# Designs tried in a protein design chat: VHH binders against C4-dicarboxylate transport sensor protein DctS (dctS). Part 30

Target 1, 216 residues: C4-dicarboxylate transport sensor protein DctS (dctS), of Rhodobacter capsulatus (Rhodopseudomonas capsulata) (p37739r437to652)
Amino acid sequence: TLAHELNQPLAAIASYAAGGLNLFDQPEPNLTMLRQAFEKMGAQARRAGLVIRRVQDFVKKRTPQLAALDLSEVLAEALSITAPVAREHRVKLASLIEGRIPGVQADRILIEQVLVNLIRNGVEAMAEGPRTGDDLTVRLARAGAAVTIEVMDRGPGISDAVAASLFDPFTSTKSEGMGMGLNICRSIVEMHHGSLSHGPRAGGGTVFTVTLPVPQ
Key: E = the ipSAE of ESMFold2; O = the ipSAE of ESMFold2 at other seeds; V2 = 0.75 times the mean of E and O plus 0.25 times the DockQ between their complexes.

## First folded at step 19 (VHH; framework vhh_gocatamig_d2)

Design a4 (from w2 with L58F; at its last look DockQ between E and O 0.03; V2 from the best seeds 0.00; counts 0 for: pae E 13.6 > 2, placed apart)
Fold by ESMFold2 at other seeds, look of step 19:
Structure a4 (fold): chain B 216 residues (1-216), chain A 124 residues (1-124)
Amino acid sequence: as target 1 above (216 residues)
Amino acid sequence: EVQLVESGGGLVQPGGSLTLSCAASGFRFSSYALAWYRQAPGKKRELVAAIYSYGSTFYMDSVKGRFTISRDNAKNSVYLQMNSLRAEDTAVYYCARIEIERSSGKWTVTFDYWGQGTLVTVSS
């Protein structure tokens, strides 16, 4: 799973950091072993980066493999994957599953990646100031003939973020960063015959809404 | 395949009005923010106005109160109503899809898709 593949290098980083701190706290720290601990942490960070790039490349090339999918299980996995970055920024991840959620026809890998990306984007938005609270909530509900997945952050909102970027003198070229962009997420959702939209969260922040059809 | 097609440009006297249209296809229009940019000869391309999927709008200072951006999600179209046109408004006007990304803790605007442009000439 993606959670497993990312948790391995992250656990290794935590282990090397703990070992490095123990070495640092000795009366006469062994600098050779400290350097080795930092080198190992760097290697694991690069390995985590390769996992992310491999997943992004896989998602970009993948044709959807539709199967009956329990969205609550996919949400739980996405929350597990994003929990470390949420803790780093003191964001409380929460889920709200409202009522009985019917199964959908979807590719688990692709939908998981959409949720991970939307949650990470919300956490990063909340890392800025100002923010209106510490919770990022994912709401899963049925809306008529569709299921909605709402990723709700408490950051400054898209209009504030876009205003900060609108006068960028280099706006004619797309930026490539680590992780998956909203354009890729939107493409994945549309390949599932759904939609990805965004709007304001009541009380501040942004809502990203994934809508997936319920099989009829 | 994403397409953005501008129309409605032309020759207008100072003080006149034009409405530009941008017909979009090949993507879920209602999910994206759209913008109008313009480029005068020998000048940098500059943002004129933007409209987001949830309806918020932004305008550059020199056009605020004169230009109005709007969208019609049922027609997959974005419009720029230009009133009280001035000579400095002469430019090629481009419709663009705003792609909004978050990286390194910051929302940024990225662009992969632009129309071919429509020429607006304001001349006596």
Scores: ipSAE 0.006, ipTM 0.304, lowest interface PAE 9.7, mean pLDDT 79
Fold by ESMFold2, look of step 19:
Structure a4 (fold): chain B 216 residues (1-216), chain A 124 residues (1-124)
Amino acid sequence: as target 1 above (216 residues)
Amino acid sequence: EVQLVESGGGLVQPGGSLTLSCAASGFRFSSYALAWYRQAPGKKRELVAAIYSYGSTFYMDSVKGRFTISRDNAKNSVYLQMNSLRAEDTAVYYCARIEIERSSGKWTVTFDYWGQGTLVTVSS
């Protein structure tokens, strides 16, 4: 549903941009209509921002509602939500699901937001500086009594100074941003009795690992 | 202040080898990725190789297998071993610090240049 609610204002923006360019190309451009196209694009951008803020506020105030959850479905939705930003930066999103993944006890909304945030962070890291490849891969696997979700980018990696601040409460968007901080992500994962960690990707880049227990 | 001082450049014949060094000071060296860039006359600087704080390396395609980047955190130094040199490797080589900066809840990468470079000339 989040993909649906965001795709509507994004599609409207694309439509108004195309219409505005057509107006601009006419022999006698109607400046009033051109201004309206820009105003409507701005309004839709603000609407998308409100959708994101409402979800972030919902997540921040939410008591986790644990239920049996299929992580492969949540991963598919997170990839759908992040696909536009990945295309913008020419990042290829991929998933690797190794074997049968048991259900976990988790809040779908909260875990989806963690995955969206981690994928966006990886895409944005790959947008700047050197890359060792164009792929960002999310690997889903069982490790004994746990399931792991690894978000693996091919960016330049993370300095120790940046690593020390990754979970700083002020490392987040406020009011007009499009993501949540890694501190919030770690808190969500810990509310699910899991862990969030980071480390190097073989061949360059960063791996963020979410570990969630399998019910017994 | 942050300083990066390149050395080890010179004149070498095609097929020869050369080792570039970069001495770093004024920052916590082990916390940063380091890179070598080069600039041939009339060309833009291009990334040659990088070594990340956790040890992984990156190479541009044309030098892969011929060049090796390494770091020595005890000496605050990064090195570029250049083997099988070709005329097209002629350039001024620069050592640079790479950092990721947070901004508006996202991570960005910036590059800093701190030295004057060292000239490598590959000529018969």
Scores: ipSAE 0.000, ipTM 0.142, lowest interface PAE 13.6, mean pLDDT 77
ESMFold2 (binder alone), look of step 19: mean pLDDT 79; pTM 0.794

Design a5 (from x1 with S103D; at its last look DockQ between E and O 0.08; V2 from the best seeds 0.00; counts 0 for: pae E 11.4 > 2, placed apart)
Fold by ESMFold2 at other seeds, look of step 19:
Structure a5 (fold): chain B 216 residues (1-216), chain A 124 residues (1-124)
Amino acid sequence: as target 1 above (216 residues)
Amino acid sequence: EVQLVESGGGLVQPGGSLTLSCAASGFRFSNYALAWYRQAPGKKRELVAAIYSYGSTLYMDSVKGRFTISRDNAKNSVYLQMNSLRAEDTAVYYCARIEIERDSGKWTITFDYWGQGTLVTVSS
């Protein structure tokens, strides 16, 4: 599992950091051992990076099974899958399909996983902190040669989340359910020649935007 | 291959100004938040300023009003205008691509992609 493979080097980093602090606090710190502790921390950080890169490379090496896909159907399925967790946190899921949405060439399973992850992230953000409302809305629309899928929550927003993480010295991941994070979601969307972006929602919260090209 | 290349560092008197730039390549620049971090001698690397893909900005308190982060998506570049420089601003400044992850309601920052750094020295 990804979580287990990342927790091993992270636990080692924490152990070497604790050992390094103990060495530093000695009346006559052994600088050779302290240097070794930093070197081992660096090696474990690189090991964690290799684990992440292997997962990203595995996703990037897979050829998506592209087929004509009705994004409105995939959205309906993603909303159904996430409805229980939204109910548990008293989040109202809503969808807004604007106009005629052309089909896209996409892997249904991979895109469904992206949407489920983004919706679940929004629900959890709304559960953790201040809300500007109880609705999480997914908007599906055409923008020129692309279709956009916007997952808009009413949680505390990315700037507040970045501030809360400013002094965390570790990359952290949590494998829950499917074990998918935003970096993997971006890789999946990029394999479909699309993009994943984020920004503030008007009136509070966060919007994550998936953009997929329309076949020409 | 993701590349971030900083430039514009140097020696400056207190009260002076510098503009740092960071040229990015190997990824879709317009889709990512970018940041400037700094590391003073013997200290941890700390966030100075960040700019999101839609242009929103974040600053650490000690640089607000003195530093301005900006981006030019057409040139795949991010900039840090530093004014009213102080001795405590002496550090190696790094450009970083910020990947923001939220799983199970928790935000995290990855440290996968950094530039090589550019030294800023503020001394009298």
Scores: ipSAE 0.000, ipTM 0.296, lowest interface PAE 10.6, mean pLDDT 78
Fold by ESMFold2, look of step 19:
Structure a5 (fold): chain B 216 residues (1-216), chain A 124 residues (1-124)
Amino acid sequence: as target 1 above (216 residues)
Amino acid sequence: EVQLVESGGGLVQPGGSLTLSCAASGFRFSNYALAWYRQAPGKKRELVAAIYSYGSTLYMDSVKGRFTISRDNAKNSVYLQMNSLRAEDTAVYYCARIEIERDSGKWTITFDYWGQGTLVTVSS
């Protein structure tokens, strides 16, 4: 899984950082061992970068491979992947799975990447300005012949001009350097015969809604 | 000194193809994202495509499926393969270096170096 592949180098970095601080705090720090700790942190950071690049390249070149997919499992993985950035900005990630969610025909890797991108977008919007709370909630529910996935943040609302820019590939986005833009997310969802929309969240913030059809 | 030199422009028929090249020097090329911009006569410069250091690409909607951006880090070069050219693609095309920054949770893209441009004309 992507979370597993990224969490391994990140855990190694945290371990080497803790060990390095312990060495740094000694009365006469062993500079050779301290240098080694920094070198190993650097190597693991580069490894994490290669994992991200491999996934980005794979996702952008992938022809959708549709199969029966449990969206609750994909959501759990996406929440795991985004937890570090949420913690960095003191955002509490939550999920709400309402009732029985039928399987959908989808490419697990592509849908996971859409969810990761939408969650990161919401976390970073909450970090940029005034917010009405600390929670970002992903709601998974059935709506008739479709399943909806709502990514709901508490950040500043999207003005008409900013909303138009979210799907314009030539405006700055917070995800361009590490992943997919919102126009790519829209294209992926449409390849799955669904839709990606947005609107205001009651009480402030933005809701991004992914709608995917349920097969008979 | 940072330098970006575009080449490969010219006159092509509608539906034709053209490959633009941008040779870069004066910086560690593999560490930067690169972009192609274009400026039609009397118009503002607009982003056509970008390629990041990790290889991710970004395209304006009107060129998706027709244009392909690529890079060769060994040759310090970025390319724009343009297929199915249309009259609306007529412009001076510029190569640009992108810096991607994060500050206070905010990602920004800046364009701080530009080439001299290469003219692409699509006409019968």
Scores: ipSAE 0.000, ipTM 0.117, lowest interface PAE 11.4, mean pLDDT 77
ESMFold2 (binder alone), look of step 19: mean pLDDT 80; pTM 0.788

Design a6 (from w2 with V109I; at its last read DockQ between E and O 0.33; V2 from the best seeds 0.00; counts 0 for: pae O 2.6 > 2)
Fold by ESMFold2 at other seeds, look of step 19:
Structure a6 (fold): chain B 216 residues (1-216), chain A 124 residues (1-124)
Amino acid sequence: as target 1 above (216 residues)
Amino acid sequence: EVQLVESGGGLVQPGGSLTLSCAASGFRFSSYALAWYRQAPGKKRELVAAIYSYGSTLYMDSVKGRFTISRDNAKNSVYLQMNSLRAEDTAVYYCARIEIERSSGKWTITFDYWGQGTLVTVSS
């Protein structure tokens, strides 16, 4: 229902934009009608934003249904799901499973969503911006009483624009993207008693690290 | 719920030093960037320093070399060491939690929690 609920406001925006351009191209554009077209586009953009917030709220309210989970299987599925978008942007997906990875208690649906979101987000960061290479690598390893999943891209890190927003918070704009952001992924991981962090990748890019506890 | 409580402000002579503290609770402290902002009378609130979750720091130019931001994840605390204080450093200092987002391959931020502030006065 998400596709349907988003396609309606998107189609309306496209229609009002086409109508607005037709009005604008007249020798003496009717500014009242043109203003109405912009206002209607704005209203539909807000409607699309409401749909996105409903999806984010649904994921945040879901209580994880924990069961024994093989993270290597979830990673393989996440890589399969994201392979088409990686291919579209000429990103090479790779995995590295280091040693024996113990099972964890996790909700397969939610963890798969986190991995797909982190991988897709990294692919998109590498897509048309500066990149230091073409590989996005996901590494699974055990770290003591936890398993770590590192999603490593070669896109830009925290940009000058984010630093500039820190200098002037009262002129900062919030970005509303489609799908799950890092904040929602962090919430899912924390509901699994884990953590999500990020930092620079050696050689350029970003590493997102998911840490999940191993039952003792 | 999320709380940020500043302390350590006071009256200091020019050239003096102060250490501000911010105690955080109600969230996984190690996952967030923290910042100090200040607001002088009649001025806009401005960034003083920020410290990212991964340890990197950012300073406004006028405080570089004089102020040091640090964090202690075990105590859920962020600090601002202020040295060589000047009259223009007089302000209410605020601790803030910075939510850094990445969606559709783009980094953005939001400012979702602020402390109550602590007053620093540099006079004479």
Scores: ipSAE 0.481, ipTM 0.696, lowest interface PAE 1.8, mean pLDDT 84
Fold by ESMFold2, look of step 19:
Structure a6 (fold): chain B 216 residues (1-216), chain A 124 residues (1-124)
Amino acid sequence: as target 1 above (216 residues)
Amino acid sequence: EVQLVESGGGLVQPGGSLTLSCAASGFRFSSYALAWYRQAPGKKRELVAAIYSYGSTLYMDSVKGRFTISRDNAKNSVYLQMNSLRAEDTAVYYCARIEIERSSGKWTITFDYWGQGTLVTVSS
């Protein structure tokens, strides 16, 4: 959501990279200037990281502004936002809305961000590892007193690396990056009195399930 | 506040059985993986068994076929059924909440809460 603040360090990185390549291609490269170009690229990458962390902190600390929400509209917007990254990785986004979906009490901004993060996460899993197909499907349905949103990818399931890490919890590493992790998404959903879970997709891949209560 | 309370430890003869229980509170139990670890005197804590939120299990090699981990989401409890106990199984057993994360398409683990432990002694 802070695109303007990210455009500045990204443009600077591109400029320093172009300048660095030009210096590298000189007959006698000025190594001092080349080193400075890499140092400046590193500094801008760290600046971009700080901007991303500010966005993550905003989402984590936001008090939900609950209102009646049409989840089909939020899903459509999340699919639109993630379509470019899905296209880049040749992932086919699909939705399945089963029957009439009652409204829920939710903060549209927070729920949209959860869906965007779950979809993007699934696309990236399908891009980075073996996949059992090219479709990522989001299913929206009513299950009794709740509405469920299932984000189903075709990437790998839990990896041998996570299983091995369970043998030595004191050396476990959490990667910090541009998007929200499941913990942040789970916290948002729980602030809405729902749940976020995951499990295997039939036929391969992962299903992330968001459950939100239907008001009585 | 997240709490994990182990029970069911005690003295048992070799070849005997025990069931350990871990009562969990303060979090949405069905969303997390749970594990049993143990620590014998002079050794590091080691994984005994884990159960993922979706039900799959993992065991250390020396307990496969003898120990069974299970969970009851309605009771917010995780169990370790220990059969054919051996002297080497003597340890303090801890249950732990394991956070299994996925970000940028990659799975990672964060380790955040432990119980106080329950002692299992296998001796004649």
Scores: ipSAE 0.528, ipTM 0.752, lowest interface PAE 1.8, mean pLDDT 85
ESMFold2 (binder alone), look of step 19: mean pLDDT 80; pTM 0.786
ESMFold2, look of step 20: ipSAE 0.265; ipTM 0.571
ESMFold2 (binder alone), look of step 20: mean pLDDT 80; pTM 0.785
ESMFold2 at other seeds, look of step 20: ipSAE 0.075; ipTM 0.453
ESMFold2, look of step 21: ipSAE 0.511; ipTM 0.738
ESMFold2 (binder alone), look of step 21: mean pLDDT 79; pTM 0.782
ESMFold2 at other seeds, look of step 21: ipSAE 0.409; ipTM 0.697
ESMFold2, fold request of step 22: ipSAE 0.407, 0.471, 0.417; ipTM 0.747, 0.765, 0.747
ESMFold2 (binder alone), fold request of step 22: mean pLDDT 80, 80, 79; pTM 0.791, 0.786, 0.785
ESMFold2 at other seeds, fold request of step 22: ipSAE 0.373, 0.346, 0.422; ipTM 0.741, 0.709, 0.762
ESMFold2, last read: ipSAE 0.423, 0.418, 0.379; ipTM 0.755, 0.761, 0.732
ESMFold2 (binder alone), last read: mean pLDDT 80, 80, 80; pTM 0.785, 0.784, 0.788
ESMFold2 at other seeds, last read: ipSAE 0.357, 0.316, 0.362; ipTM 0.723, 0.708, 0.733

## First folded at step 20 (VHH; framework vhh_gocatamig_d2)

Design d1 (from a6 with S53Y; at its last look DockQ between E and O 0.67; V2 from the best seeds 0.00; counts 0 for: pae E 3.7 > 2)
Fold by ESMFold2 at other seeds, look of step 20:
Structure d1 (fold): chain B 216 residues (1-216), chain A 124 residues (1-124)
Amino acid sequence: as target 1 above (216 residues)
Amino acid sequence: EVQLVESGGGLVQPGGSLTLSCAASGFRFSSYALAWYRQAPGKKRELVAAIYYYGSTLYMDSVKGRFTISRDNAKNSVYLQMNSLRAEDTAVYYCARIEIERSSGKWTITFDYWGQGTLVTVSS
């Protein structure tokens, strides 16, 4: 799984960092071993980066492979994958599954990537700017003929800088990074005959809503 | 193929009214924000009004109280009701689809589709 493939290099990085700090705190630090610890941490960081790039490239080129999918399982895996970055920024991840959630026809890999991207993006928003709380909550519920997945963060909403970009469209046509933004997530969800929307979270922050149809 | 088709422009006297329409196709209309922009001769294209799918609207200062943006998701259409028109409102009016992005925790806006425009002339 993606969680397993990322947990391996991350665990190695944590181990080398702990060992490096122990060496650094000795009365006469061994600088050669400290250098080796940093080199090994760098190698594992590059390995993690290659795993992420492989998955992103696969997702971009993939034709959806629809099958019956348990969204609660996908959510659990997405939360596992994002837990380290949430801990790093002191963000509390939570889930709320309301009632019985029917299966949907979806590509597990693509939907997992949507959830990971939305959660990670929310955590980073809470790390980068003002926040109204420390909780990021994912709510899973049935709404009639659809299932909704709401990713709710406590970060800033649309900032004055983004609103000002509406007044100058030639400045606003540039985007930051490709492959992990909302446009890719929306495309994936629309390939599944669903929708991706956003709006304000009560009490501050943003909610992103993925809506997927339930087979009749 | 995404298409945005503006209509409803024309010649009107100062103080008059017009309603512009933008018919959208080729995408899930209810999932996107839309905007009206205008460009007068020799001027940069400027925002007139925007409407989000959740109902929020934005207006440039000079049109507040005179123009109203609205949408009809059943007809895949966005409208601009223009009242109390002035000579300064003379321009080609464009409908645009707004891409509001969040990546790495930061918001950005892009515009990926524009209509061909509809001319509004305010003259006596």
Scores: ipSAE 0.301, ipTM 0.582, lowest interface PAE 2.7, mean pLDDT 83
Fold by ESMFold2, look of step 20:
Structure d1 (fold): chain B 216 residues (1-216), chain A 124 residues (1-124)
Amino acid sequence: as target 1 above (216 residues)
Amino acid sequence: EVQLVESGGGLVQPGGSLTLSCAASGFRFSSYALAWYRQAPGKKRELVAAIYYYGSTLYMDSVKGRFTISRDNAKNSVYLQMNSLRAEDTAVYYCARIEIERSSGKWTITFDYWGQGTLVTVSS
């Protein structure tokens, strides 16, 4: 829900603030730990802002505001926003930018939200199920007339529960409420004339692939 | 508007073959998994076969080896090749688009669009 999605970053901010005050009040404060507490609070505040924006965009129909966009900058920000939750679950975030990545026509806010959600989903899958490794890697590359963004986790693939739902479709319940899931991410990417797909990662896990066209 | 239109049903003899087709429109076909379901009179609707966009397939046990699901992304179509048909295969066959969701690291599935069905009757 909205409350659950906002309570997580707010609780983290409260915890880092309390820890920071305890550090500040020591006779000789550890300044490195104090700086880290401030940095983590900032990242969680940005996460809360993105949750609010996502809800507002879901409630209000939004036409994408396309402009020239540097995807490497958006990826860096998405990794920064998700770094605290990745550390909490002992997931190592990595990026791989292959060659020169041309600019794309995109709405920065919407694409950043897609990347944050895909990375967070990968981290949470790795936290809640079996893993084949601790790394989540985002690969950015040009593929012909398109740019691809691959979010590669090491969590479980499609579970037996999902396969069982195929065998009994009328007993499955949809738990999606207000918030951002894979269907909304796909809609955003399709509004940008791209595609969102998924498949198995070599060596275990899932790859989510966002494909965006390069202007001719 | 999303639309799924089944065709290829009919009356066949036991041991015969049919190919069902499902023509899709109104969405990016290559991004979705598709399935065939069937419903015989007085029975629950049941999965026959499913195909994911990356090629993986699933079949119910009773049709494995006799039925083959395939897709043609260029024609926005999914097919069910049905061989060695039996009386118990008599049913209305439905094409379905499958939405596979992931949120909070969990996979869920919904069936958001169904065709109107095509009747297959296996009888002497």
Scores: ipSAE 0.269, ipTM 0.592, lowest interface PAE 3.7, mean pLDDT 82
ESMFold2 (binder alone), look of step 20: mean pLDDT 79; pTM 0.783

Design d2 (from w2 with S53Y; at its last look DockQ between E and O 0.85; V2 from the best seeds 0.00; counts 0 for: pae E 3.1 > 2)
Fold by ESMFold2, look of step 20:
Structure d2 (fold): chain B 216 residues (1-216), chain A 124 residues (1-124)
Amino acid sequence: as target 1 above (216 residues)
Amino acid sequence: EVQLVESGGGLVQPGGSLTLSCAASGFRFSSYALAWYRQAPGKKRELVAAIYYYGSTLYMDSVKGRFTISRDNAKNSVYLQMNSLRAEDTAVYYCARIEIERSSGKWTVTFDYWGQGTLVTVSS
């Protein structure tokens, strides 16, 4: 899983950082060993980056392999994968599973990556700007012939940045990030005959809604 | 194949009305925000109105109360109702598809498809 492959370089970074702080706190810090600690942390950060890039490449190339899928199980795994980044930014991850959730026909790997991306994106929004609370909640519910997955953050909303870009469309630039973008997530969801939408969260923040059909 | 086709432009008298239409095809229309932009000769292309896929709208100050943007997801169309037209509204009007993305916690906007434009002339 992505969690297993990322935990190894993250644990190594934490270990080298702790060792580096111990060296720094000595009466005569050994600068050669401090340099080595930073070098090793950099190597592990690059390793983590390669893991993320490999997942992005896999998702771009994958044809969906549809099977019966338990969305509550996929949500639990996505929350586990995103827990370290949420902790780093002091974001409380929560889930709310409302009622009985029927299975859907979906590719587990692709849907897991959509959920991971939406959760990470919400956590990072809460880290980058004003927030109206510390919770990011994922709500899973049935709505008639569909299941909805709502990823609700408390970060800055749409209005300021998007409005500025609308007034000057030819000077706006897309940020390059390590995670996959919403356009890829939307494509994955549409390949599953669903939809991805977003809008304001009541009380501040953003809601991203994934809708997937329930088989007849 | 993504297409945006504007129509409804023409010559009108000051104080008159026009309805512009933009027919969209080749994409899931209900998932995108749409906007009308205009460009007068010798001027920069400027926002007129935008409509988000969840229904919220945005207008430039000079058209508030006179212009109304709307969308019909069943017909894959976005409209601009233009009332109380003035000479300064003379321009080529463009329909644009807007992709709104948030990546790494940051909002970005992409304008990846534009229509060919429709000319509106307000003159006596």
Scores: ipSAE 0.309, ipTM 0.642, lowest interface PAE 3.1, mean pLDDT 84
Fold by ESMFold2 at other seeds, look of step 20:
Structure d2 (fold): chain B 216 residues (1-216), chain A 124 residues (1-124)
Amino acid sequence: as target 1 above (216 residues)
Amino acid sequence: EVQLVESGGGLVQPGGSLTLSCAASGFRFSSYALAWYRQAPGKKRELVAAIYYYGSTLYMDSVKGRFTISRDNAKNSVYLQMNSLRAEDTAVYYCARIEIERSSGKWTVTFDYWGQGTLVTVSS
């Protein structure tokens, strides 16, 4: 799992940080050993980065393996995976499952990565700007012949900054980072014969909506 | 394969009206924001109006109340209804497809496809 593969380098970082603090607190710290502790922390941070990039590359190259999938179980796992980053930014993760949710034909690995990306993206938006609350809610519901998954944050929505980019069309640049872009998530969802859209959340923030068809 | 083809430009008198059309092909039209931009001689290309896939619209101040942007997802088309035209509206008008992304909590806007433009001349 993504959580398991990241916990190993994170535990190592915590161990080296604790050892480094012990060295730092000595009356005459051994600077060579202290430098080594920082170097080892850096190496583990790079290892965590490589794990993330390998998962992202796997997702980009993967042909979807469709099977009957219980979206409530995938959502629970995605919330577990994103809980540490939510805690870091003091975001409360919540879920709302409305009624009976039929199974969908989907690739669990790809859909889990879409949900993790959407949740993490919302948490980070709430960390960077004004909020109308501290909750990020994921709602799972049936909408006719489809199931919808709504990831609702309380961060900045489409704002004056996005509108300003429209006024300066040749200065915009695509985000560079370790995460999946929303266009990759949209491609994954479209491979599942669904759609990914976004729009304003009532009361402030953004809603990202994944729609997946229900088999007849 | 992605194409945006503008039409509907021409010569009109001040106070007149025109409807510009942009026919889109080669992509899932309903998933993108679309915009009209214009460029007068010696000026920077500037936003006229944009329409998001969720229905919201944006207009530059000088055209609010005179211009209306709309889309027809069944026809893969975006339109610009231009009323009460003025000499300052003379320009080549371009249709643009807009990608709006959010990654790492930040919104990013990119412009990956443009049409060839259609000329609007407001003169007597």
Scores: ipSAE 0.303, ipTM 0.591, lowest interface PAE 3.0, mean pLDDT 83
ESMFold2 (binder alone), look of step 20: mean pLDDT 78; pTM 0.773

